# VH-VL binders against q8ixk2r445to577, part 245

Target 1, 133 residues: q8ixk2r445to577
Amino acid sequence: FFGMLQNKGLTDYCFDYNPPDENQIVGHQVILYLCHGMGQNQFFEYTSQKEIRYNTHQPEGCIAVEAGMDTLIMHLCEETAPENQKFILQEDGSLFHEQSKKCVQAARKESSDSFVPLLRDCTNSDHQKWFFK
Short names: E, the ipSAE of ESMFold2; O, the ipSAE of OpenDDE; V2, 0.75 times the mean of E and O plus 0.25 times the DockQ between their complexes.

## First folded at step 10 (VH-VL)

Design S68 (framework fv_retifanlimab)
Fold by ESMFold2-Fast, scan of step 10:
Formats: sequence, C-alpha cells, structure tokens
Structure S68 (fold): chain C 133 residues (1-133), chain A 121 residues (1-121), chain B 111 residues (1-111)
Amino acid sequence: as target 1 above (133 residues)
Amino acid sequence: QVQLVQSGAEVKKPGASVKVSCKASGYTFTSYWMNWVRQAPGQGLEWIGVIHPSDSETWLDQKFKDRVTITVDKSTSTAYMELSSLRSEDTAVYYCTREGKYYLSYAMDYWGQGTLVTVSS
Amino acid sequence: EIVLTQSPATLSLSPGERATLSCRASQSVDYYDISYMNWFQQKPGQPPKLLIHDASNRATGVPSRFSGSGSGTDFTLTISSLEPEDFAVYFCQQSYSTPYTFGGGTKVEIK
C-alpha cells in the first residue's frame, strides 16, 4: 500500500520527509507535518518486507531506527530488509518496530511547530495509531 | 457549546503549591491540546505548557519545567496545572485554553475564565 | 525562544478612526508559506479572545473590520474603523515553535 501515513490521534499530521537536497537525503530524521495532500515529501509505501519506503529518490530511502535510539531516520533501502527497517502495521493501526519491540508514537518537538514519530512502549493511545490515506 | 470552567481563586504562602483545575465540556476532550497560560499583574501573557489529554504528552516552557506538573482526568474531562515552590512572582491569573484545529494550523480558540493565584505572606 | 515586540505600547484614537498595530518577531515564523502568528483581544476582567489565526484568517464571529497581514518577521493587525467595543489590549502570539510566546501588548484607548 502507499499514500500519506496519517496519525489517528493527531488527525491532521502525516509522516513527512523533506531533506534540503540530494546529498542530505539519508541520515535525517523523519518528521510529522500538517497533511497537505500535495506531494512527494508525504508519500510513502509500505512493502511486503515490512518497510516504510520513501520512493521519490533513487536509490530509495527506507525508514530505520538505530540500536538504542528512539528516532526514525532515513537510510538507504537494502536488497534484504535489515531488522532495524522492519515495522509491522497491525490491524489496530499500531506500527510495531520488531527489533526494539516498541511502537511508533506521534510526539511534539520541544522547539519546533513540527511533531516527530518516536519509538515508545506500546499503548492503546490514538497517537500510536496510523493509517494510509 | 464549548466551555472551559476553572476552579476558584487561591491565596497561598511562599513555598506552598497550588493546583488549578479546568473542566471542559461541549467537545471531545481527548481530541484537542490544552494549554496553560498565565498573566501577572501589569505584565503580559506567559505560556506555561500544553498537554494532549489522549496520552498525557506534555510540553513545558523550560523556566517552569522543575516546578509545574500538568495532568488530565479523562473520566471527568478535567485538566490540572500544579505549580510548586511558589514565590510572590507567581501571583497571576492562570488560564487554561484549548487549541482549535484549522486546515494547516492550531490556535487557542477557547479560554477558561481564569483563576487568580495570589502568593503573599 | 522567539521574542515578539509590539508597537506602539499605547494607541490613543477616537471611534471611527483606523488602528494599525505592529508585531515583530526575532526570527521568521513561516513554514511552507504558512505564517504562525495569531492575534488576541483582551478586555479588563476577561480572558483573551482569538481574533486572527495564521496571520490573516479571521476567527469565527470576528467582524470584518479586523484584518491581519504580514509574513516572516513583520506582522500587522488593522481595525478599519474603531467601534466602542474595540477599545482593548491586543496581543500577538507565535505558534511556530514551543515555547509559545506573546508580544507585550498594545493598548488601544479612547483619545
């Protein structure tokens, strides 16, 4: 599936990745921004390998969480998805990160109008529920 | 109709704590951010922090971070702001205010009537 | 933190006159062509009331004589023709980043 990955609790916020240029497309944090329905920066694909892909650049980017971290960052996609790039989109809308056993939650940045997706202990919060639209 | 009703005025001694309540009605409490803002006599408005009632995600101004606790009770649709280690400089009217949703933004669209907290010895 | 400076501190005018209030931010409050600047009106003994959100959008029920403009760091609230109920204190507020901050206010008073 593909589309804008929107938060159920923060109903107006979507996954967003808008790096400054091609040389900075990898290694930056994925953010949440108000859903605009217009562009590449909010368009993601969920693959059969449990990846969340950013398909607007070649080579394609895949969202990952590094060991010991809670932030979602953009990495290059690999032929075989590594464990840190695997997210299970569950029936209740939770995005479960297999390697850490944590769920993706919408959280507010301290010094920004942007929100960010972070790994948190899994709860039944609507801020941990996601859907493609 | 959206209403935010706050608890009554408080008089406290320096070093005490105060807990102000804000009861929301007329909308889905868990769907909107709730802010706390204060206004000291002769001063402007000062933002304290914000909480989302659905999961208690909280953001505070750093100057209040060690003295303020914001909480919610979803069963009563009530938000609380507790301020500890009170000083005379904390004398102010304290407001709760909801963030309304607009197409590409949020703004504080409904405000409680305010709670006067006086700190004096 | 973003510092907001309002000018003038006091504006003395008569009913029917135009009021122009300024708010300047220490840094840009724009993102994706949205300016995260809001305006509030406050009367004695009352909480602030939202007038304008996102620089130029009137809140529901706000009379058309109120308008907002500006972008980046320089913003203006205009009241085209003052009515008696418009004599109040006006505050700008940025919602670009936390901590949210307010300007010091402009008092519009009867001359």
Scores: ipSAE 0.007, ipTM 0.612, lowest interface PAE 9.0, mean pLDDT 86

Design S69 (framework fv_retifanlimab)
Fold by ESMFold2-Fast, scan of step 10:
Structure S69 (fold): chain C 133 residues (1-133), chain A 121 residues (1-121), chain B 111 residues (1-111)
Amino acid sequence: as target 1 above (133 residues)
Amino acid sequence: QVQLVQSGAEVKKPGASVKVSCKASGYTFTSYWMNWVRQAPGQGLEWIGVIHPSDSETWLDQKFKDRVTITVDKSTSTAYMELSSLRSEDTAVYYCTREGKYYLSYAMDYWGQGTLVTVSS
Amino acid sequence: EIVLTQSPATLSLSPGERATLSCRASQSVTYYDISYMNWFQQKPGQPPKLLIHDASNRATGVPSRFSGSGSGTDFTLTISSLEPEDFAVYFCQQSYSTPYTFGGGTKVEIK
């Protein structure tokens, strides 16, 4: 699967990665932003290794969550995906993060009107359901 | 002026299939989710599923998964719901309804007039 | 699936009276400050009409006598003073999680 990764519950919001410097594609948080349909910073690929890859810049980035944290951050992809970079896209649309046993949820960033994907306990909420456009 | 116009009433025998159409006008068809909802005579409303006409992304209630197919024809701005293996319990008025967009949410803001499907021997 | 329970099943009232309709969800349908609960009005032979979206926001063209409130699992639709055209069946519906579900309906009938 590849394309814009949109949230079912949060109207017209997509995964978005816009690093401040194209030469520093790692270490920054993945955000949610209004889907613009142009790919670019909202274009992701879900791979057979259960990675969510960011292919807009080289080298390729892979979304990861560090142990004990709930934010999705960009790391460099590895030849063999580490556990913190593996997300299982379920039939119900949930993105299950294997290492933490939690699901990716669209969430409002505290004290702002910005939205971000965060790890939360798995529920049936449409805010935890994702699909490629 | 948004309008959803559905096909006419159908009478079917058990085991048959039915395909209901819903022609949209007055808005950009490919920009809004289209739901299908049914209502048995004198009963409540039951959600069947929803499709996004831009790419045919579809979400269905599990109870209909094996019997329902929702499709769209973008050239005619028409959505279709086909229900197979009909049973008497499928006798209902079937509605198409658009999901209007609000800040952070959707709601079914415009509804078709409904299509009565009667399943009888 | 999220189960919605509406009460009472029937309200028998006269024009000018206040109607209060309840909808209870089997789990929370609130995301931060947005509650994904909608209310519909249905008259015989007609499709449902959207009255309230997101618990408390009136849909376009809906009179101010209709108001919605609540969060989490408990929601209320209030009609401050019933007009003759308000005697109808009212359904709550959650859009928090697919499959979307509706309450069983409350019939507001003239006494």
Scores: ipSAE 0.316, ipTM 0.817, lowest interface PAE 3.6, mean pLDDT 91

Design S7 (framework fv_retifanlimab)
Fold by ESMFold2-Fast, scan of step 10:
Structure S7 (fold): chain C 133 residues (1-133), chain A 121 residues (1-121), chain B 111 residues (1-111)
Amino acid sequence: as target 1 above (133 residues)
Amino acid sequence: QVQLVQSGAEVKKPGASVKVSCKASGYTFTSYWMNWVRQAPGQGLEWIGVIHPSDSETWLDQKFKDRVTITVDKSTSTAYMELSSLRSEDTAVYYCTREGKGYLSYAMDYWGQGTLVTVSS
Amino acid sequence: EIVLTQSPATLSLSPGERATLSCRASQSVSYYDISYMNWFQQKPGQPPKLLIHDASNRATGVPSRFSGSGSGTDFTLTISSLEPEDFAVYFCQQSYSTPYTFGGGTKVEIK
């Protein structure tokens, strides 16, 4: 499963990660940006370990959420995925973060880019539905 | 055609609360963000916050967070903004405005006619 | 928050003249090739009307005499030849991050 991770409710927006350089691919927030397909900054892999991987640079990055936080941050991938890096992509398009019991939602975050993916209580909202394109 | 119709003018005393309504028609209410913006007489525009009617996801300017509540009623396609603890500096025209698709991003493309809220002492 | 500064505060011109309005952001409101800067027109007693979105794209029904340009922190709204109905207040607005913010406005008035 590899491609642009697009939001059903915020139709033109995709997961986007543009690290400062190849020596600092981790530690920054994942954002949502208009789907363009340029470069690899919008291309992610959903793995059998339930990771959302960013493979454009080495070492590979994996999206994680720190305990008590709601933002998605890029961390280093590990041979065995830790719980904070596991997301269950459900058949209805929901992206469920099992460790927190919350769903990934397209949202606005104060003092940041216009749109970002955030953890929210799971609802039937199209803003919580994602698909690879 | 898209229309946003707001409730009528209000006169309130300091310390009171006011609730302004915005009834949407001519589009799918749950598919667009709804912003609230105010303008004091003779002054510029000030953004209050935004809500998405599909799930009531709400974002507010920090200065309003403890006084403003934005809600929606999907059955009537109506958005509401309630402002509490009114002071004279809250006297303004309050607008609801839909955030629709621009070429590469969203923009406030349709506006309500405005609701004048006067806080008199 | 992102502060938007518009200049001049007032522009006195005659019909047929070119109007150039500036808006400066305290930080970049661009990401890649998209600039999250919008322009609105407001006449007394009326709500604002969207003119330009994403820095340079005219909103539906807006006359071709209106154009927007710029990126990063510096933006311009140009009215190539003023018509009588163009005498109004113009506001820039950024949608790059919340809270959304507006410039103080530029009043284009008849000479």
Scores: ipSAE 0.007, ipTM 0.652, lowest interface PAE 8.4, mean pLDDT 86

Design S70 (framework fv_retifanlimab)
Fold by ESMFold2-Fast, scan of step 10:
Parts: sequence; structure tokens; C-alpha cells
Structure S70 (fold): chain C 133 residues (1-133), chain A 121 residues (1-121), chain B 111 residues (1-111)
Amino acid sequence: as target 1 above (133 residues)
Amino acid sequence: QVQLVQSGAEVKKPGASVKVSCKASGYTFTSYWMNWVRQAPGQGLEWIGVIHPSDSETWLDQKFKDRVTITVDKSTSTAYMELSSLRSEDTAVYYCTREGKYYLSYAMDYWGQGTLVTVSS
Amino acid sequence: EIVLTQSPATLSLSPGERATLSCRASQSVRYYDISYMNWFQQKPGQPPKLLIHDASNRATGVPSRFSGSGSGTDFTLTISSLEPEDFAVYFCQQSYSTPYTFGGGTKVEIK
């Protein structure tokens, strides 16, 4: 699967990654932004190793969640995907982070109108349902 | 002016299939989710499923998953709902309805006129 | 699935009176500060018409006598002063989670 990762519940929002420096693609938080349909910073690939890969720039980035954290951060991809970079896209559209036993949810950034994907307890909310567009 | 125009009434025998069409106009067809909802005579509303016309991403109520197929034809801005293995209990008015977009939500803002499907022996 | 229970099933009132319709969800339909509960009006032979979205927001063109309130699991549709055209069936519907579900409806009829 590849394309723009859109949220079923949050109107027209997609995974978005826009690092300020193309030569330093890691270390920044993945955000949600209005889907623009042009790929680029919203283009992701779901791999057979259960990675969510960002390959618009080199070196390729892989989304990860550090232990004890709930934010999705861009890391460097590794030859063998570490557990913190594995997300199980389930039949119901949920994106399950196996290491934490939590689901990726479209969430409001504290006290703002900005949105980000965060790990939350798994629910049946459409805000935890994702699909490639 | 948004319009959803559905195909005409159908009379079917038990065990047959029916395919209802919904032609959209007045907006960008590929930008909005399209729902299918039915209503048995004198009864309430029952959600069947929804499709996004841009890529045919579909979500269905589990009770219909084995018998319902929702499709779109982007070239004609038309959505279709096909229901197979018809039973008398499937007699209902079938509606297509668009999900309008609000800042953080969707709501069914425009509805087709409805298609009466009668299943009788 | 989320079950919506509407009460009363039938409400018999006269023009000019206040109508209060209830809808209860089997679980919360709230995401942060938004409750994903919508209200529709249906007249005989017509498709439903959207009145209220997200618990309390009036749809375009809907008269100010219609108001929605509530959050989480308990919701109310209020018609402050019934007009003749308001006698209809009203349905609540949750858009929090697929499958989307509707309440059984409340019929507002003339006394």
C-alpha cells in the first residue's frame, strides 16, 4: 500500500511530514494536515515489515514511537525494522502499534487547532481508522 | 446546486439481486463520501455502508457485508449499491446520501429521492 | 455497535408549544469537545433532512427555533415554538463510529 494516509473520522486530514531541512529528515513529529492530493510530504508507504515509510527524501525515514511516548517521530529506516517502528494495519482500519499495545488516533494538539497522530488506547472510534488514498 | 438522482423502483423475486444507481451533480464527486441508507415501510433508518469515490474505499455494516457491493463510476459521477440474495425483509426505500464536510466532522447533508425495492413472490 | 434510544416514541402537541426530544447513546460519542450526534427531520414521502450536526450546530437554512444540546451520551433536540410544518418524524444519528446508527425516531404529531 502507498499513498496518502487519510483519517476516516477527521475530515480530510492526512499524515503529513515536512522537515525544514531535506538533509535532516529525522527527529521531527509527524503531523496531520488537510489532504492536498499531490503526494510529496503526504506520501507514505506501508511495507511488508509493517513500517510506515517516508521515501520522498533520502535517506528514507520510518515512523517510530519511543518507549513511554505517544507521539509519532520520524526515524531512520533500518535493514530489520525495530519493534518501535512496526504498525499493524488491521481489517477495521485501525493502526495498531504492537510494542505499546495502543492505536494511532487523530488527535488535537494541546490548546490549538493543529492535529497530530498520537498513540491512544484502542477504541472503535473512526478517529482511529486509517486508509491509503 | 447539489443533486443526487436515483434509479427507479424495482420489483424482485426472493433470491434475486438488485442494483440501485445514484447520479451526483453540482459538486466534485470524488471529494465526498457517499452513504447508502435504507428504510423499510413505516420503519426507521438503517445504515448500509459508505464509499469514497476517489479510490473506492468502502466501509459496510457487518450485517450486509456478505450481500452488499458498493461501487462508483467516476466518469459518470454515479454510485451503485448492489444487494444480492434478496428476502422479503429487504423491501425498503434505499437512499444514497452525501457526507457534507464540516471543520472536524461529516454529516449527511444531501439525499437522493429514494428508490423503492419491493421483494415479493 | 452504538445503540441510540429515542424518547418519547410519539409526542402530541399543539402549534406554539415547545417540543423536547431525547436521544441516548449506549456509549459516548464524544471526541474531545465534539459530540458526533446529528438530527434529521423526515416528512411522509420525503428523504430525511439534516437539521443539526455535531450536537448543537444548526445546518444551513434551519430556523432558529430548532436547537440541539447535550454531550457524550445524552442529547436533546428542542423546538421552541412548533409551527405547522414542524409536525414530522425526527431521528438522531451518530457519526462517531462506523457502522453509523440511527435512533428509532420520535413522531411529533398534532394534538
Scores: ipSAE 0.364, ipTM 0.816, lowest interface PAE 3.5, mean pLDDT 91

Design S71 (framework fv_retifanlimab; at its last look DockQ between E and O 0.87; V2 from the best seeds 0.86)
Fold by ESMFold2, look of step 12:
Structure S71 (fold): chain C 133 residues (1-133), chain A 121 residues (1-121), chain B 111 residues (1-111)
Amino acid sequence: as target 1 above (133 residues)
Amino acid sequence: QVQLVQSGAEVKKPGASVKVSCKASGYTFTSYWMNWVRQAPGQGLEWIGVIHPSDSETWLDQKFKDRVTITVDKSTSTAYMELSSLRSEDTAVYYCTREGKYYLSYAMDYWGQGTLVTVSS
Amino acid sequence: EIVLTQSPATLSLSPGERATLSCRASQSVSWYDISYMNWFQQKPGQPPKLLIHDASNRATGVPSRFSGSGSGTDFTLTISSLEPEDFAVYFCQQSYSTPYTFGGGTKVEIK
C-alpha cells in the first residue's frame, strides 16, 4: 500500500513526519496531522516486510518502536526488517506491533490540539483503525 | 444545500438481488463518508456499512459482508448498495446518510428519503 | 459490537412537561473528552433527523429545548418543555467502533 495513512476515528487525521533537520531524518517522533497530501510529509509505503516506510528521503526511514517505549520513531530502514519495525495491518483495520503485542492508537497530547500515534492495549475503537488513502 | 435522493421502491422475490442508488448534491461528494442504514417495518435502525467516495474505502457490518456490496460513481456523485440472496427478513426501508465532519468526529447529518425494498413470494 | 439499551421504551407525557430519555452502552464510547454518542428523532414516514452529536452538541436548527449529556456508558437526552411536534421516536447511536449501532428507541407520545 502507498499513500496517506489515515485514522478512522478522528476527522481527517493522518500520519505525518516533519523532522526539524532535513539531513537528519532519524530519531524524531511521527505525529498525526490533518490530511492534506501537500508536500511529502504524509506519504508512507507499507511493504511486504511489514514496514511503514517514509520514502521521501535517501536513505529511507522506517517507523520503529524502541524497546519499552510506546512512541513511533523514525529509524533507518534495513535490508531485513528488524522486529521493532514490523507492523501488521489487520483486516479489521488495526495496526498491530507484534514485538510489543500492542496496537497503534490515535492519542491526544494532554488537553492539546496535538495528536500522535502511540502503542496501546488493543481495543475495538475506531481510534485504533487505519487505512491507506 | 445538501440533498440525497434515492431510487424508487423495489419488489423482489427471495433469492434475488437489489441495487439501491443515492444521488448526492450540494456538497463535495468525495470528501464525506456515506453510510447505508436500514429499518424493517415497525423496527429500529440497523447500520449496514460505509464508504468513502474518494478511494472507495469500505467498512461493513460483518453480518452483511457476504451479501452486500457498497460502491460509488464519482462522476455522477452517486452511491450504490447492492444486497444479494434476498430473504423476507430483508424487507426494509434502506437509507443512505452522509457523515458530516465535526470536531474530532463524524455524525450522520443528512439522510436520503429512503427506499422501500419488499421481499415476498 | 456495542449494544445500546434505551429506556424507557415509551414515555407518555403532556405538552409542557420535561422528557428524560436514557441510553446505556455496553462499553465506553468515549475517547478522551469526546463521547461518540449521537441522538436522532424520527417521525412516521420520515428518515431520522440528527438532533445531538457527540453527546451534547445540538445539530444545526435544533431547538434549544433539546439537550444531551453523559459520557462513558451513560447518556441522556432531555426535552425541557415538550411541544406537540416533539411526538416521535428517539434513537441513540454510537460512532465509536464499527459496526456502528443504534439503540432500540424511545417513543415519546403526548398524552
Scores: ipSAE 0.817, ipTM 0.926, lowest interface PAE 0.9, mean pLDDT 93
Fold by OpenDDE, look of step 11:
Structure S71 (fold): chain C 133 residues (1-133), chain A 121 residues (1-121), chain B 111 residues (1-111)
Amino acid sequence: as target 1 above (133 residues)
Amino acid sequence: QVQLVQSGAEVKKPGASVKVSCKASGYTFTSYWMNWVRQAPGQGLEWIGVIHPSDSETWLDQKFKDRVTITVDKSTSTAYMELSSLRSEDTAVYYCTREGKYYLSYAMDYWGQGTLVTVSS
Amino acid sequence: EIVLTQSPATLSLSPGERATLSCRASQSVSWYDISYMNWFQQKPGQPPKLLIHDASNRATGVPSRFSGSGSGTDFTLTISSLEPEDFAVYFCQQSYSTPYTFGGGTKVEIK
């Protein structure tokens, strides 16, 4: 699967990554933004290693969850996907993070009109359902 | 002037299939989710599934996953719902409904006139 | 699935009276300050008509006598003063989670 990773519950919002330096793509948080598909900021790939790859230049970035965090951070992809980079896009649309045993949920930033994907306990909320577009 | 115009009433035998159409107009067809909902005579409303016309992403109620196919024809702005292996309990008025966008949510703001599907021996 | 329970099943009232309809969800249908509960009106031989979306927002063209309230699991549709054309069946519907589900409906009938 590849393309825009869109949330079912949050109207027209997709995974979005826009690093300040295109030559240094790691270390920043993945956010949600209105789906537009421009500039590759919203182009992701779900791989057979259960990675969510940010489709950019080499080296490629993979979404990871750092210890003790609930945010999605861009790391470098590895030859063998580390545990903290493994996600399962389930049949019901839920995006499950294997290591944390949590689901990726569209969340609203505090005191903001911005949105981010966060790890939360798995529920049946459409805000935890995702699809590639 | 959003309009959803559905195909006419159908009479089917058990085991047969039915395909109901819903032609949309008055809005950008590929920008809004299209749902299918049915209502048996004198009963409540039952959601069947939803499709996004832009890429045909589809979500179905598990009850229908093996019998229902929802599709779209973007060139004609028409959504289709095909129900196979019809049973008498499938007798109902079938509605297509558009989900309007309300910033952070959706709501079924426009409905087709409904299509009566009667399944009888 | 989220089960919606509407009460009462039937509400017999006279024109001019206040109607209060309840819809209870088996689990919360709220996400932050947004409640994904909608209300529909249906008359015989017609498709449902959206009245309220997101718990408390009137759909376009809906008279002010209709109002919605609630959050979490408990929601209410209120018709402040019934008009003759308001006697119909009213359904609540949650859009919080697929599969979408509807309440069983409340029939508002003339006394």
Scores: ipSAE 0.914, ipTM 0.956, lowest interface PAE 0.5, mean pLDDT 96
Fold by ESMFold2-Fast, scan of step 10:
Structure S71 (fold): chain C 133 residues (1-133), chain A 121 residues (1-121), chain B 111 residues (1-111)
Amino acid sequence: as target 1 above (133 residues)
Amino acid sequence: QVQLVQSGAEVKKPGASVKVSCKASGYTFTSYWMNWVRQAPGQGLEWIGVIHPSDSETWLDQKFKDRVTITVDKSTSTAYMELSSLRSEDTAVYYCTREGKYYLSYAMDYWGQGTLVTVSS
Amino acid sequence: EIVLTQSPATLSLSPGERATLSCRASQSVSWYDISYMNWFQQKPGQPPKLLIHDASNRATGVPSRFSGSGSGTDFTLTISSLEPEDFAVYFCQQSYSTPYTFGGGTKVEIK
């Protein structure tokens, strides 16, 4: 699958990667932003290795979660996907992070309009259901 | 002016299939989710599923997954719900309904007039 | 799936009286400050009509006598002063999780 990765519960919000500096495209947090249909910073690929890949520029980035953390951050892709970069897109739409045994959920960073994907216990909420658009 | 116009009443025998249509007008068809909901005589409302016409992304209630197919025809702004292997318990009024968009939510804001499907021998 | 329980099943009231309808969810249908609970009115032979979305927001064209409140698992629809056209069945519906579910309905009938 490839395209914009949209949340079923959070109206019109998509995975978005917009690093503050183009010279440092790895290590920053993935956010959620209004889906604009233009691809670019919202274009992701779900691979056969269960990676969520950011292919807009070189080098290619892969979404990862560090052990003990709940935030999704951009890492460099590897020839063989490490466990912290594997997400199972399940039939119910959930993105299951194998290493942590948790699901990706749309979450509010603060009480503001700032949103991010975070790992949470799997509850099958529509805020944990994702699809490529 | 948003309108959803559904096909007419159907009478089917057990084991047959029925395909109900819902023609949308007055808005951009590909921008809104379209739900299907049914209501058996004297009973409450039961959600069947939803489709996004832009890419045909579909979410179904698991109890209907093996018998229901929801499709769209973008050229005619029409949504379809096909229910197979009909039983008497499928006798109901079937509604199409659009999910209106609000800041961080959706709600079924416009409904078709309903299509009565009667399953009898 | 999320189960919605409406009470009472029937309210027998006269025009001018206040109607209070309850809807309880088997789990929270709130995400931060947003509650994914909607209310619909249905009259015989007609499709449901959206009254309230997101617990407390009145839909376009809905009279001000209709109001919604609540969060988490407990929600209320209030009709401040019943008009003759308000005697109908009212359904709550959650859009927090698919499959979407509806309550069993509360019939508001003339005493």
Scores: ipSAE 0.766, ipTM 0.915, lowest interface PAE 1.3, mean pLDDT 92
ESMFold2, look of step 11: ipSAE 0.807; ipTM 0.927
ESMFold2 (binder alone), look of step 11: mean pLDDT 94; pTM 0.955
ESMFold2 (binder alone), look of step 12: mean pLDDT 94; pTM 0.956
OpenDDE, look of step 12: ipSAE 0.905; ipTM 0.952

Design S72 (framework fv_retifanlimab)
Fold by ESMFold2-Fast, scan of step 10:
Structure S72 (fold): chain C 133 residues (1-133), chain A 121 residues (1-121), chain B 111 residues (1-111)
Amino acid sequence: as target 1 above (133 residues)
Amino acid sequence: QVQLVQSGAEVKKPGASVKVSCKASGYTFTSYWMNWVRQAPGQGLEWIGVIHPSDSETWLDQKFKDRVTITVDKSTSTAYMELSSLRSEDTAVYYCTREGKYYLSYAMDYWGQGTLVTVSS
Amino acid sequence: EIVLTQSPATLSLSPGERATLSCRASQSVSYFDISYMNWFQQKPGQPPKLLIHDASNRATGVPSRFSGSGSGTDFTLTISSLEPEDFAVYFCQQSYSTPYTFGGGTKVEIK
């Protein structure tokens, strides 16, 4: 799959990554923003290795969750995907993070009307269901 | 002026299939989710599923997954709900309804007039 | 599946009286400060009509006598002074998760 990764519960919100320097794409948090359909910062690829890749700029980034954390951050992709970069997109739309045994949920950013994807205990909430457009 | 116009009443025998249509007008059809909801006589409302007309992304209640197909025809701005293997307990008024957009949520803001489907021998 | 329980099943009131309708969810339908609870009015032979979205926001064209409140699991629809056209069945509905679910309805009838 490739395209905009959209939330079922917050239907107009998509995964978005906007690094301050296009040549330094790592270390920043992935956010959710209104889907605009113009690609760029909202265009992601889901790979056969269960990676969510950000291919807009080089080098390619891969979404990861560091041990003990619940935020999704951008890391450099590796030849063999490490466990912290593997997300199973299930038939019901859940994004299951294998290493943590948790699901990606749309959540509100502190002190802001902005939303971010976070790891949470898996539920059947539409805020944990995702699809590519 | 948003309008949702549904097809007319149907009488079917057990085991048959029924396909209800819902023609939308007065808005951009491909920009809004379209839900299907039913109501058995004298009973409450039961959600069947929803489709987004832009790409046919569909979400169904698990209890209907094996018997319901929801589709759209973009050229005619029409949504369809087909229910197979009909039983007497499927007798109900079937509604199509659009999800209106609000800043952080959606609500079923316009409804079709309803289509009565009667399943009897 | 989120179960919505409405009470009472029937309210018998006279025009001019205040109606208070309750809807309880089996789990929270709030996400931060947003509550995904909607209210609909249905008259015999007609489709439901949206009254309140997101617990407390009145839909376009809905009279000010209708108000919604609540968060988490407990929600209320209030009609401050019943008009003859308000005698109908009222349903709550959650849009927090699929499958979307409706309450069993509260019938507001003339005493």
Scores: ipSAE 0.119, ipTM 0.768, lowest interface PAE 5.3, mean pLDDT 89

Design S73 (framework fv_retifanlimab)
Fold by ESMFold2-Fast, scan of step 10:
Structure S73 (fold): chain C 133 residues (1-133), chain A 121 residues (1-121), chain B 111 residues (1-111)
Amino acid sequence: as target 1 above (133 residues)
Amino acid sequence: QVQLVQSGAEVKKPGASVKVSCKASGYTFTSYWMNWVRQAPGQGLEWIGVIHPSDSETWLDQKFKDRVTITVDKSTSTAYMELSSLRSEDTAVYYCTREGKYYLSYAMDYWGQGTLVTVSS
Amino acid sequence: EIVLTQSPATLSLSPGERATLSCRASQSVSYEDISYMNWFQQKPGQPPKLLIHDASNRATGVPSRFSGSGSGTDFTLTISSLEPEDFAVYFCQQSYSTPYTFGGGTKVEIK
């Protein structure tokens, strides 16, 4: 799948990655921002290896969750996808992170009006339902 | 002047299919989710599903997944709900309703007038 | 699915009286500081009308005598002083999770 990854519960918000430095794409947090339909920072690829790839950089960026963390960060893609970079997009729209056994949820950033995707215990919440647009 | 205008009442026999239309006007049709909800006579409300007209992304209640198809026609700003394999317990008023957008949520803010579907032998 | 239970089923009151309607969810419908509970009014032969969204926010044009409160699993709709046009059926509805679900309704009828 290619496109913008939109949240069912947090209407009009999509996965967005906009690192401030083009020479350091790794280590920054993935955010949620208003879906604009222009691709670029909101354009992702979901692969057969269960990766969510950011295809505007070489080497390609892959979304990952570091051990003990709940934030989604950009990492370098590997030839064989490591477990921390695998997300199962299920029929009900949930994005299941295999290594942690948790689901990606749209959430408010603490003490801020900004939104971010975070790992949380899997629920039936629409904030945990995603689809490619 | 947001308006949702639905097709007229239908009388069907068990086993038939029914297709209800909902024509939207007064707003940008492709910017809002459109829900379908039904109500049996004298009973409560039951959610069927929702569609986003921009890309036809659809979410359905599992109870209806095998019998319901929700579609849209962007050129006429019309949403459709087709229910197949009709049974007497499908007798109900069927409503289309738009999801209005609020600060961090959405709610069904405008409703069609309803379409009575009667299933009887 | 999330089950919503409304009580009482019927509330018999006179104009000018206060009405208090309850809605209980089988699980929390709140996330952070937001409760995804909505209230609708329905009169015979008419579609439902949105009254309250997100537990406590009045929809456009809804009189101030209507107020909503609650969080988690317990929610209340209050009508501070009933007007003749307020005698109707009221439904709660959760938008926390699809499938969306409605309560069974509370009928507010004239005594």
Scores: ipSAE 0.029, ipTM 0.676, lowest interface PAE 7.2, mean pLDDT 88

